# VHH binders against Uncharacterized exonuclease domain-containing protein At3g15140: the designs that were tried, part 42

Target 1, 337 residues: Uncharacterized exonuclease domain-containing protein At3g15140, of Arabidopsis thaliana (Mouse-ear cress) (q8w566)
Amino acid sequence: MASAFSAFRVSLSRISPFRDTRFSYPATLALAHTKRIMCNSSHSVSPSPSPSDFSSSSSSSSSSPSTFSLMETSENARWRPMCLYYTHGKCTKMDDPAHLEIFNHDCSKELRVAAADLERKKSQEFNFFLVIDLEGKVEILEFPILIVDAKTMEVVDLFHRFVRPTKMSEQAINKYIEGKYGELGVDRVWHDTAIPFKQVVEEFEVWLAEHDLWDKDTDWGLNDAAFVTCGNWDIKTKIPEQCVVSNINLPPYFMEWINLKDVYLNFYGREARGMVSMMRQCGIKLMGSHHLGIDDTKNITRVVQRMLSEGAVLKLTARRSKSNMRNVEFLFKNRIK
Below, E stands for the ipSAE of ESMFold2; O stands for the ipSAE of OpenDDE; V2 stands for 0.75 times the mean of E and O plus 0.25 times the DockQ between their complexes.

## First folded at step 16 (VHH; framework vhh_6qgx_2)

Design p07 (from o02 with T105V D112E; at its last look DockQ between E and O 0.53; V2 from the best seeds 0.00; counts 0 for: pae E 7.3 > 2)
Fold by OpenDDE, look of step 16:
Structure p07 (fold): chain B 337 residues (1-337), chain A 124 residues (1-124)
Amino acid sequence: as target 1 above (337 residues)
Amino acid sequence: QVQLVESGGGLVQAGGSLRLSCAASGFTFSDYSMAWFRRAPGKEREFVAAISRSGGETFYTDSVKGRFTISRDHAKNTVSLQMNSLRPEDTAVYYCAAEWQGKWVGEPSEFEYWGQGTRVTVSA
């Protein structure tokens, strides 16, 4: 009994071509008349008043102890979270007072350096440090970098991108993001801003060039700068793995780096196997949200600033072999193992 | 003060079972991935098992797959290793470790906090 599968011919109805209404926006040439306000600086030469007789009345001014009002320097500026849309160049509320009350658009304010912090600072081999702390276990999910001026210890700028995985299913991504960034209330921002790692690298290279830190035409490493990591994992392991996943070559500026853990060990003579341990040992308060890469990068930067202020010299701790980029030479004899 | 305290080690015959426990204190337990390592006599410390922060993911070295089970209890701040079908080659000091960043590939240097270890001896 041959069951006749009736082929339902779904009739593709011809959706009619909607008309190109050419909205002719009128080019109103507003000729902004630059009124040259001639500020007439009338130099009124006020006359020199006469030397009246200073009678010497010896009034015993009881020196009331000037209560040094400790101006509580308003150092209690309430910590505000960084606007993550701003860090991505996508903030649409730059002029919204309510938004600016809640969020910070200036990371340098969070990482201020006192003049006293420079007194023991030593000369560095690099002019700039690029502090990095990647997020993402399978694929990179967050790519945060802060530039620290090695002379002033000030934060110069930041690069921050959320990274969209390319090999994970959408369902797996959504679940992972909900678990990681949902708890922090930043999952929406991640979904709105996350881009593929290949595009992150492209935008990062533009940013490096804008800061004169790297030139794509030379195919060399960073210019008078070095990456600073909290561990070897970020640059040694995760970046190469992600490059394979994203089908891109390993960028040449990831050939050498400074592992802060190794520098820390050699400078202080004590082990700290993570950011939190370093901060705790240094008496640095952890700020921001744990496991948000940009906040962790700021915390690592605080450790860098502390170490510099105490006279540490940040040297390269690891270098990839030119003959085999998978081979890493560790430059410090004493290192975290 | 940060502490990881292992327990449950001992002498067991081949084919037997042990359950190791590690009690964590002095840090936010939920922020850390937890792992077990072991060091056999004359060998280097090696990765055994790990569990993600949420407990939703587990990882094992190949030699213990199907025999060992790592678990965690957030209410008790504990991580456990159920070891079944024990073999003489499983004889080692077992260490509990904690990792904060989720940036581990099973290397000891990646782990921030460590216990003192508990000895497991499997007799042929």
Scores: ipSAE 0.234, ipTM 0.659, lowest interface PAE 2.3, mean pLDDT 87
Fold by ESMFold2, look of step 16:
Structure p07 (fold): chain B 337 residues (1-337), chain A 124 residues (1-124)
Amino acid sequence: as target 1 above (337 residues)
Amino acid sequence: QVQLVESGGGLVQAGGSLRLSCAASGFTFSDYSMAWFRRAPGKEREFVAAISRSGGETFYTDSVKGRFTISRDHAKNTVSLQMNSLRPEDTAVYYCAAEWQGKWVGEPSEFEYWGQGTRVTVSA
């Protein structure tokens, strides 16, 4: 029992490192981390070799030597939660092997595409899909977006921010964040990283411009791309409500979107009223912690990939009226009501 | 098989009280936000109340605030709606609904699972 107790103590000390980054960050350093730690994609530089990279211990887990114990090869150890400091560009532990054993730093890990998946795929009207799944009932608390190449179905990049409310009381915030994120230490990451919605929008617009998806000269929608949501609420209702609370104008790229539920209904001829129902009906294994918006966004993306691989064509399902932006035009007559 | 079973409906005089209950099975109850909706004769379903996965947050439509209380019991996998100071306009079939890790939307199309409903009649 002493040996098991010693291993337990070592494991507990190694888990604590993700909480070491809770101290204040300069704005300049935070922006530098954001640009440096994007998902590996065609927009990222190739991994550059370092003098120590010829050892197999510094590369992906699939190339590491089999020096790990039999406990690491268990079925339960294969899935690792995303490092949420990493998704915000704030992880300082990328060179710590204990940290990397605990946390996943590859946003595309559960989203890989095989050549066979493209055999039945049809041409799409857009070059990219931006899968979005907001979290937060009173105000937005999490803003995750995955960009998917519509031709290859590959994940291009991730934009992920925790959002700090401005109109909720501190007591309401603390209660909600502890209840939603408290186990496994996610509430600490939220407190360390959350920024106001106005700043999230500013950083998002920089990110969109870096991908040529939108800029200040784009007046309506995205450039050759569309948002994909699971339901209408996120873009139809929550974004405008949050913009009022945050005293900002409704961004022009939120004027139209694809409700995946409506495309799903028309493609399969059956209703699915939520992400879990879609995944079950398609035989897709649900993955992730099940209470993080980024994990939901990844699972919705897996439904998108499955539908594309089966020949679905994702089309806009909803658009705001230019004459009255409170009005939404639904473009599918057969839709979830 | 997912099942939501409502109970506790009936006939009540105006000003009276009822407690509705919804028993859930076939899914991990703690992963779901729960809600009550109602449908009056000849009308569309409308949102009544919702409760978060943990039970720490509740939401109510304006017409029932201060009169209705939603609660959940994770040990029994039930959600309840205590309905006080009932009015004739509360007459409806009440439905229990579930949404995975719910965002609180208030829109019926966003809820994955539904009960069969329990009838509440409030007489003047």
Scores: ipSAE 0.039, ipTM 0.546, lowest interface PAE 7.3, mean pLDDT 77
ESMFold2 (binder alone), look of step 16: mean pLDDT 86; pTM 0.881

Design p08 (from o02 with S33T D112E; at its last fold request DockQ between E and O 0.25; V2 from the best seeds 0.00; counts 0 for: pae E 2.1 > 2)
Fold by ESMFold2, fold request of step 19:
Structure p08 (fold): chain B 337 residues (1-337), chain A 124 residues (1-124)
Amino acid sequence: as target 1 above (337 residues)
Amino acid sequence: QVQLVESGGGLVQAGGSLRLSCAASGFTFSDYTMAWFRRAPGKEREFVAAISRSGGETFYTDSVKGRFTISRDHAKNTVSLQMNSLRPEDTAVYYCAAEWQGKWTGEPSEFEYWGQGTRVTVSA
């Protein structure tokens, strides 16, 4: 085998705020104990006032929150990167005006829902959607999830962890993380916060229980909720591979999911093979750093919100066989191959 | 309009060499992992090689390791596949493909953009 040399070259055809030194994450952030994050949205969920009555409450046709075009314009003059210590519940600079000016500490800011968006929305089979987009080549490196209320389309909360590999030497990890995240300025946050996948799962299960989405008595799937992915690979393949590496059983909530690409194909009658294609076809501006799973998860959520607002019904597209969990049944005949 | 255009296919003798090229346009090339897939007669598309967004990492299916080399040129927005020591089993249509952010799936359904393919025939 002849040796080959590849020169490091980076195309700068796109402006990214993470490449600006102004947007680099601070080098010396104190780490707080993890706490629950709740997204701060000005749009109210329609009340569910009759949990025991004959009729369920439904989304109201009247607007509850104040909406006006000047507020939307003034709030979105420019994009700011999410504070990644905040997304982990660990930011100690929440009252520092200079820090808040640079970093976004509101997980719902680019994900607001106007009253008009609900006019064509249809009833869903689930109360919540958990949008997930994993990152990592060999092992998972980032585990981001957003909860979307299926009735209001509002973002409820997020769960975001960086994941520390367990099969690599410290030297190999450091080199890989510098290569992956160094240009983004994210490598510092990763080193400060990353935990082994088994611990991520333990923390995730606590978080799911806090939202009544799953508990240890749940045998299959989520409680009145479904995962939404862009593609099958993350839940179909990557999660089981990571579970083997981490010496844990495949969690039961990963037994079924919604591949947004298949729903998209059937709802619009046209193929979009990835997140960027879906966003371009829908006229949704790609926002944030496209090198981070949390930013991709937010962009996928914007596609979910657009599809819901246009009358899409998000249904399960895949599930594992109870008799052989390595065997996946695809529930849509017309799907992305 | 997104385009991936392969070139460089043809008929070669066993043991010979061939260099495939793929010209990319209509998308931000540096945001994508680039890969080559191939489809042998009567078979499904299979992964051959991939190269990271920066070009610093490469990945190969076992049957081509040591014989094939993938590379990319950010100035020209091209990806290339140097194929040496070709065997009749390498006969296939070769496809250039792009995957968002380098998840390294190796699965055709996860790749966002595809070329039309270039034919490679390796004769005995």
Scores: ipSAE 0.567, ipTM 0.834, lowest interface PAE 2.1, mean pLDDT 80
Fold by OpenDDE, fold request of step 19:
Structure p08 (fold): chain B 337 residues (1-337), chain A 124 residues (1-124)
Amino acid sequence: as target 1 above (337 residues)
Amino acid sequence: QVQLVESGGGLVQAGGSLRLSCAASGFTFSDYTMAWFRRAPGKEREFVAAISRSGGETFYTDSVKGRFTISRDHAKNTVSLQMNSLRPEDTAVYYCAAEWQGKWTGEPSEFEYWGQGTRVTVSA
């Protein structure tokens, strides 16, 4: 008699907030007349006296100009936001110096690996890590991935798509995007580039194939690669939910993943229950815009690089059951709970 | 240092009310979803309520709907749980928690920062 442990789905019912009664407070334009106090400070420039003639004999010692080797001060390349049109293959300003001064088209420059970082690096079970950090609570709004070479720790490439919800009204989408990306100034690029999740998956599979990371003809998992997440939510929960919403099958390459939280716990012997905690504990500066998926993916990648440089071995932490994709096996005995 | 400090726990009779408060420090409070969890004797920690970063959305476990109200004060960096119509089954240690990414289902592992908890005991 197999006791069916009924997984109590906690139905999180969204309580819609009450109607904003717009109290129209009348804008009383108090014209505060800022009186310009003209401080007339009459500083009397006293005439300093006449310098005397001292004729001293300039012995022309031809001191050879020491070639100050301009140590190119490695100008700590000022962090620049990623061009999100570029990440979507839609940048029309590829040759505009003013654009390239403001925006970055090369995420690898932000995630450089020093030779010293490789000294303690161990061999990995995978050749590549696909670092992912999804955005979107209701539906996915952003699908960012960085590929990290496990041998060099270098970022090889990125895949980045904004994702357009398909079950939300346009008004709801606009409000949601304004609230999430408006303050970041990326709402426009989202509207210009966002595509349905089904199309994101199609484009992602092409990208995976271009990197020899997956073959659609085999219907298998990734080739010598693994997803790396900060928590289980992205791959365990959100992707399957979105697949249902988008009326697509769960892609076979989402069957296994590495939760960095669990790896971190086992490697350092201490808990870091989020990206910010990991970065803080590792002394890594948080970079980029908060809650922008591509920037968070870069930050997670920095943690991955740090852990690798310190001799961590990234192993699978979770696997979906082949018999029931809703069941996830956690492979680490000691994990964040 | 990151801190979440719960207060307001105590002994209360069934049908009574308590207001829990959690004071947050050492992180940007506005960037986090705030939540309350509870751990009853002999049980695992369970989700009770959450409030979005902006405070515009609230979430509750079914057993506390209509009885509990979560709120936050950005000026004070506090999150509160008003608990009304308390029941013996609400007896637990209540924990304040914070989540940064908005990626949660109510699992404790999804929440980054935690308080030490405050004990609530509801007598029959």
Scores: ipSAE 0.807, ipTM 0.915, lowest interface PAE 0.6, mean pLDDT 90
ESMFold2, look of step 16: ipSAE 0.000; ipTM 0.323
ESMFold2 (binder alone), look of step 16: mean pLDDT 85; pTM 0.872
OpenDDE, look of step 16: ipSAE 0.530; ipTM 0.804
ESMFold2, look of step 17: ipSAE 0.477; ipTM 0.794
ESMFold2 (binder alone), look of step 17: mean pLDDT 85; pTM 0.870
OpenDDE, look of step 17: ipSAE 0.571; ipTM 0.823
ESMFold2, fold request of step 19: ipSAE 0.482, 0.538; ipTM 0.799, 0.822
ESMFold2 (binder alone), fold request of step 19: mean pLDDT 84, 85, 85; pTM 0.865, 0.864, 0.865
OpenDDE, fold request of step 19: ipSAE 0.750, 0.777; ipTM 0.894, 0.904

## First folded at step 17 (VHH; framework vhh_6qgx_2)

Design q01 (from p05 with S33T; at its last look DockQ between E and O 0.41; V2 from the best seeds 0.00; counts 0 for: pae E 2.5 > 2)
Fold by OpenDDE, look of step 17:
Structure q01 (fold): chain B 337 residues (1-337), chain A 124 residues (1-124)
Amino acid sequence: as target 1 above (337 residues)
Amino acid sequence: QVQLVESGGGLVQAGGSLRLSCAASGFTFSDYTMAWFRRAPGKEREFVAAISRSGGETFYTDSVKGRFTISRDHAKNTVSLQMNSLRPEDTAVYYCAAEWHGKWTGEPSEFEYWGQGTRVTVSA
């Protein structure tokens, strides 16, 4: 019984050539004649009072090195914690004055750059720095990133997600979250917002694309941007481990990074083995809640801004081998060992 | 000023026990993971044990598992290492270290504060 395989000839319908509509942008050069209003400022010549003999007591002002305090131009604006629902795009109180009095929805206000901070800034190899500080021991619990413009040193935006473990039991998760974020009073926010790491990566890639920092179609690294870490652990160790746990491939944009500790060592010629050490040595006040990833990321960003303002150039410090992604090559010879 | 001061080192025979203590000052002790490292003659500094900020979790290098016990006392700002069944290969200078962020894999560079060390010698 010869089964007649009917060859369905799929008719290749001729997709008609889309017409080249030449949008003629009309060049209307409207020469707006801005009339120079001659404000006649009457120079009232108030009389020059007589040169009283100021005896120049040469007080040798020991120029204490002007600790370029990044002027906390903290105007008396009371530090406000970041709204963590806002950072997750889930704040329902955007128009509530009482909520806005308590919480901050603008991280850039906390990380202001003075014009004086730009005077010694050098050109950077990258246009943007993505400052990252992951939280979590067994699995990642928090994925915070701040984007810093390398030219202005300003914070452009943030990406922040709480991460829900997928291999831990619910009881173990609850106990861990209570111990970590319960002490900070943010455990409820964590429970309300935490998503699996796979979903965090998906949302992060959308965010990267929105900022033109990465294109999924190129399978390449970041576009004119680099991750900045406080240590190698976050990108070298923790992200790959979490990818295995979450059964996802290591994203290609995690192939290279800047360890701020290595940059710090080479720039200042002194060792700082952690964020707090760098901040203390730089005279930077630690702000926010300890061990809250978003606050730590902000503090690391303050160190980045300080180093940039002092003329540091942030270069890649580590790169994964293309032949074996488990092998990391370190570009700096002088490293904290 | 930040200080970590180790004590309790000494000479002990194989199979013996020692208790090391480290007194911490000049920082918020509860905010730090505490660890012990050791450096044997001619070797690099290696991780021995760590205890979480809360004291709820402990970590050990494989060679000391079941023999060493790390503990901390928040009221006294101290971390201790009980070393039992000591072996000649445990001979080293033992260092107390502190790590703030909780991000460590046992690399010495991950730890912010260090003591001067206490010498442990285990005779055959």
Scores: ipSAE 0.467, ipTM 0.779, lowest interface PAE 1.2, mean pLDDT 88
Fold by ESMFold2, look of step 17:
Structure q01 (fold): chain B 337 residues (1-337), chain A 124 residues (1-124)
Amino acid sequence: as target 1 above (337 residues)
Amino acid sequence: QVQLVESGGGLVQAGGSLRLSCAASGFTFSDYTMAWFRRAPGKEREFVAAISRSGGETFYTDSVKGRFTISRDHAKNTVSLQMNSLRPEDTAVYYCAAEWHGKWTGEPSEFEYWGQGTRVTVSA
């Protein structure tokens, strides 16, 4: 499916005002005070017109459709990128019908659970899973997390921040962000919203406390919850490296995690070495833009939901030693090497 | 079906040069970070070099900096490793690998697709 994009591009475009480009995030978007997002409620449906009201050309293609990932299937034509100001709780255009037609403001879209999906589900050792997929090489650039209710498999909430490096020159940052995000127009949102990692951790801890997932009295892991990663690197390696760069202590909730690839290997008896491989083997369509962390986190969540619906039990796969944080114990004998 | 096919390995004397090539098919090449790993006789796979999805950034393990150059060609769906000033310790099977997330980990477990490898032998 991923190879189909190279065979086809949209060649017809209608000129729009400079700020109304489809699939491109304008740099002039006004920022709001951070607002809490509640994923499993359709709060924004009332202000927007019905889809029949948008049968006119107001949602026609932009002048730069080749910047976006496209699929030739009819399912891809219904996908809209999430509003990245909304995922940060900062969107000021929630009552603008043209904006709502272009950008998705429903964090549970493509992640909804039907009653039939629960028929084979087994009890889990945790009440919640926090799916995380960090982006960035030198320093973290994106910090996205989705909360999944382990009993219902529904998405409860998201926490999403862009992260501003503190050890790079402005020129180095601009080059890296353009190379990472420029094709999708995300670089403008990143520049508008990114905050230092220390502040991200502070906001994340407030958010965790609001969900009763962790507080300052919790000195190991999360309360009745576990992080789920695609691979070990994010929590095993990247978080500690970023903490050193940012001059903060390693947060205690990052002491243990679930590497989904190891659970996948043991549940299905077959190896999948990455997100795309797991999705392809399960017949789950890749949704979203190329390599945007929140979209990757949503895709990993779709794998989590599929595995839960088929009877998988998600268990911790890795744990740090309190006496030496560099020591990681792998709890599964059969694991991805 | 995803394939990564390495070529260009062989025997070379110390101080010589060799160019490895990796042809990619079955996936959208521009979506992936590409890397070279190597495995010396009796040792584990180790990271050699990586190149970003766009080709705008590269990374090298210390022992090859200044001697090896990684590049990619989006029109041909290939990644190459130019190896100059070769040393006997560069003797290994060289593997092409691909990774979706672009995390620059250097860890084989984080790489999704792998080639079968091409042998490079450097004589003293």
Scores: ipSAE 0.493, ipTM 0.808, lowest interface PAE 2.5, mean pLDDT 80
ESMFold2 (binder alone), look of step 17: mean pLDDT 84; pTM 0.863

Design q02 (from p05 with S33V; at its last look DockQ between E and O 0.48; V2 from the best seeds 0.00; counts 0 for: pae E 3.1 > 2)
Fold by OpenDDE, look of step 17:
Structure q02 (fold): chain B 337 residues (1-337), chain A 124 residues (1-124)
Amino acid sequence: as target 1 above (337 residues)
Amino acid sequence: QVQLVESGGGLVQAGGSLRLSCAASGFTFSDYVMAWFRRAPGKEREFVAAISRSGGETFYTDSVKGRFTISRDHAKNTVSLQMNSLRPEDTAVYYCAAEWHGKWTGEPSEFEYWGQGTRVTVSA
């Protein structure tokens, strides 16, 4: 009994060519003639009294080298923690004055650059630095990035995601989060916002594309940008491990990075084995909550800004081998080991 | 000034025990993961043990598992390494180290502060 396999010819219906509606944007060049109102304010020049001959006793003020404190413009603006719902695009209180009094929605205000900080700045190989500081022991729990303009040293934007582990039990996750973020009072935010690492990568790639930092159509690295890390662990070890756990390929933009510790060593000729050591040696005040990734990323960014202001050039310190991505070549001879 | 000061090293016979202590000062002890490293003659510095900030988690290199115990005392700002069933291969200078960020895999470069070390010699 020859079962007649009826070949259903799926008729490829001709999807009609959508018409190119040329939206002619009318270029109405409205030349608004803003009339310069000449306010003739006749400020009466009251006669400046005669400069009395104060004998300038030349006290040789030993100019203690002006430690170019990145002037925390100590405007008495009370430090405010970053709204973590805002950093995740989930803040529902954007117009609540009471919320805005307590929380900051603008990270650039915390990382201001003075004009004087640019005087000794050198040209950089990269136009942008992506400062990263991952959190998480078993799996990544936090993925914070700040983008720094290499020309202005200003923070352009941030990307921040809490990351939900996918291999850990819910009980183990809850216990870990309570221990890590519960002490900081941000455990609720973590639970409300945390997403799988795969989704974090997807959203991060959208963010990179929005900033023209990476194109998915190019299997290449970052466009005129480099990751800046505090140590090799984040990009060398943790990201590849998490990619395996999440069953995703290692993104191509994680093939090379700048370890700030190695740059620091070569620039200052002294060892700093961590963020706190660098900050202490540079006289930079640590700000924010300890072990909150976004705050640590900001602190690392402060070190980056300081080094740039002092004339450091941030160069690649590590590169993965094209033949074996597990092998990392270190580009600096003098590095922290 | 940040200081880590190791003590308790010495000469011991194989199968014996020692207790190393490290006194920490000049930093917020509770904010740091504490660890012990060792360097044997002619070898590189290697990870031995670590303890989490809270003291709730401990980590050991495989060669010392079941023999060594790391602990910390927050009231005294000390970290200790109880070493039992010592072997000649445990002969090394033992270093106390501190890591702030919580990002470590046992690489010495991941640890921010270091002691001067204490010598442990295990005779056959």
Scores: ipSAE 0.282, ipTM 0.685, lowest interface PAE 1.9, mean pLDDT 87
Fold by ESMFold2, look of step 17:
Structure q02 (fold): chain B 337 residues (1-337), chain A 124 residues (1-124)
Amino acid sequence: as target 1 above (337 residues)
Amino acid sequence: QVQLVESGGGLVQAGGSLRLSCAASGFTFSDYVMAWFRRAPGKEREFVAAISRSGGETFYTDSVKGRFTISRDHAKNTVSLQMNSLRPEDTAVYYCAAEWHGKWTGEPSEFEYWGQGTRVTVSA
């Protein structure tokens, strides 16, 4: 089907807020001068103090609900949202202690690696993994990427942009953003920071070059690195669709990727068809907003780190043909269908 | 542990109507996009309809637009497919599916949870 895009454009004329009350931001944040965002690379920074997050309730027989849930009951007390102006290099409150208590400015906080996690780790074919989880169904609205060092499993850096649609009316954009991000409190940051996809790609290519991951002399893929996705959709389908909408050529670094679901299936011998399923099967606590791209990318990264720590080898699962970019070769026989 | 259970399938004459229902359990229903897929005899599974987490947006494959209506009930954790003006070409096993991320691709591999299906037969 050459025109899946036309269905999305018609459907988006409806007013449809998406509700998620688990995440919000203060209404008043100012834009700052841009600078590169560098994640804290602290070695083995797991919390050292004893956890004591429970209230002084009497009797352990307060209810019959499961004591094991996807999210820990104290998650709201310990988890802090990322400052999204910070992830774009625009936070003006880095020296305000009250602001720092509310917002996390360390993108690696939930992604710390202990020395024991490396004991079963195997050599990887790549030096780095770029974990990506795009948001947006009509046009891309959020472009988050985390670099993971394949040898240490530590987060190296992030690239995070909100993306502004170019083929939607302002009224349609406003309705869509309110529906997607309004309950999260993210809609204002999105409006303040979102840039067109073409500009995101230009900034992304500068960022890749700064990390020696790709430049215009690179023939195919990334330099000693691979994208990791949860599913094929992001790179197989959404990126090419967005490139058409944005009137740009498909970048050569998007010609191959690792679908984590296929690696997971082959490593554990069991199917997990989504991020939440993988996390539950691995006993990994879901953190942050379920539908904010940077939070999803962090959660997928935690699955990557767990799999690496257990001895998984992450290999390319798909590549596209240069002669027919709609033709994708799947490299694993046993894969999620 | 997660369960999607379809019901409401059966035999109906062309031009008739049928309402499918899917009961969901074992996950937070409001966090998932819900969809219907179908598999006709001798064919691959194809996308039919999807509904957003809030229920405010719906999507349909072209062959069912104007005839089928997807809806969801958060109080009962159910998603329904009202099927009107049925044609023999609508004969298939209909599957309820859920995806966490909200991708609207129509690709079965992107859907996390699946029901066992309910059979719909539309006679000429």
Scores: ipSAE 0.393, ipTM 0.755, lowest interface PAE 3.1, mean pLDDT 78
ESMFold2 (binder alone), look of step 17: mean pLDDT 85; pTM 0.870

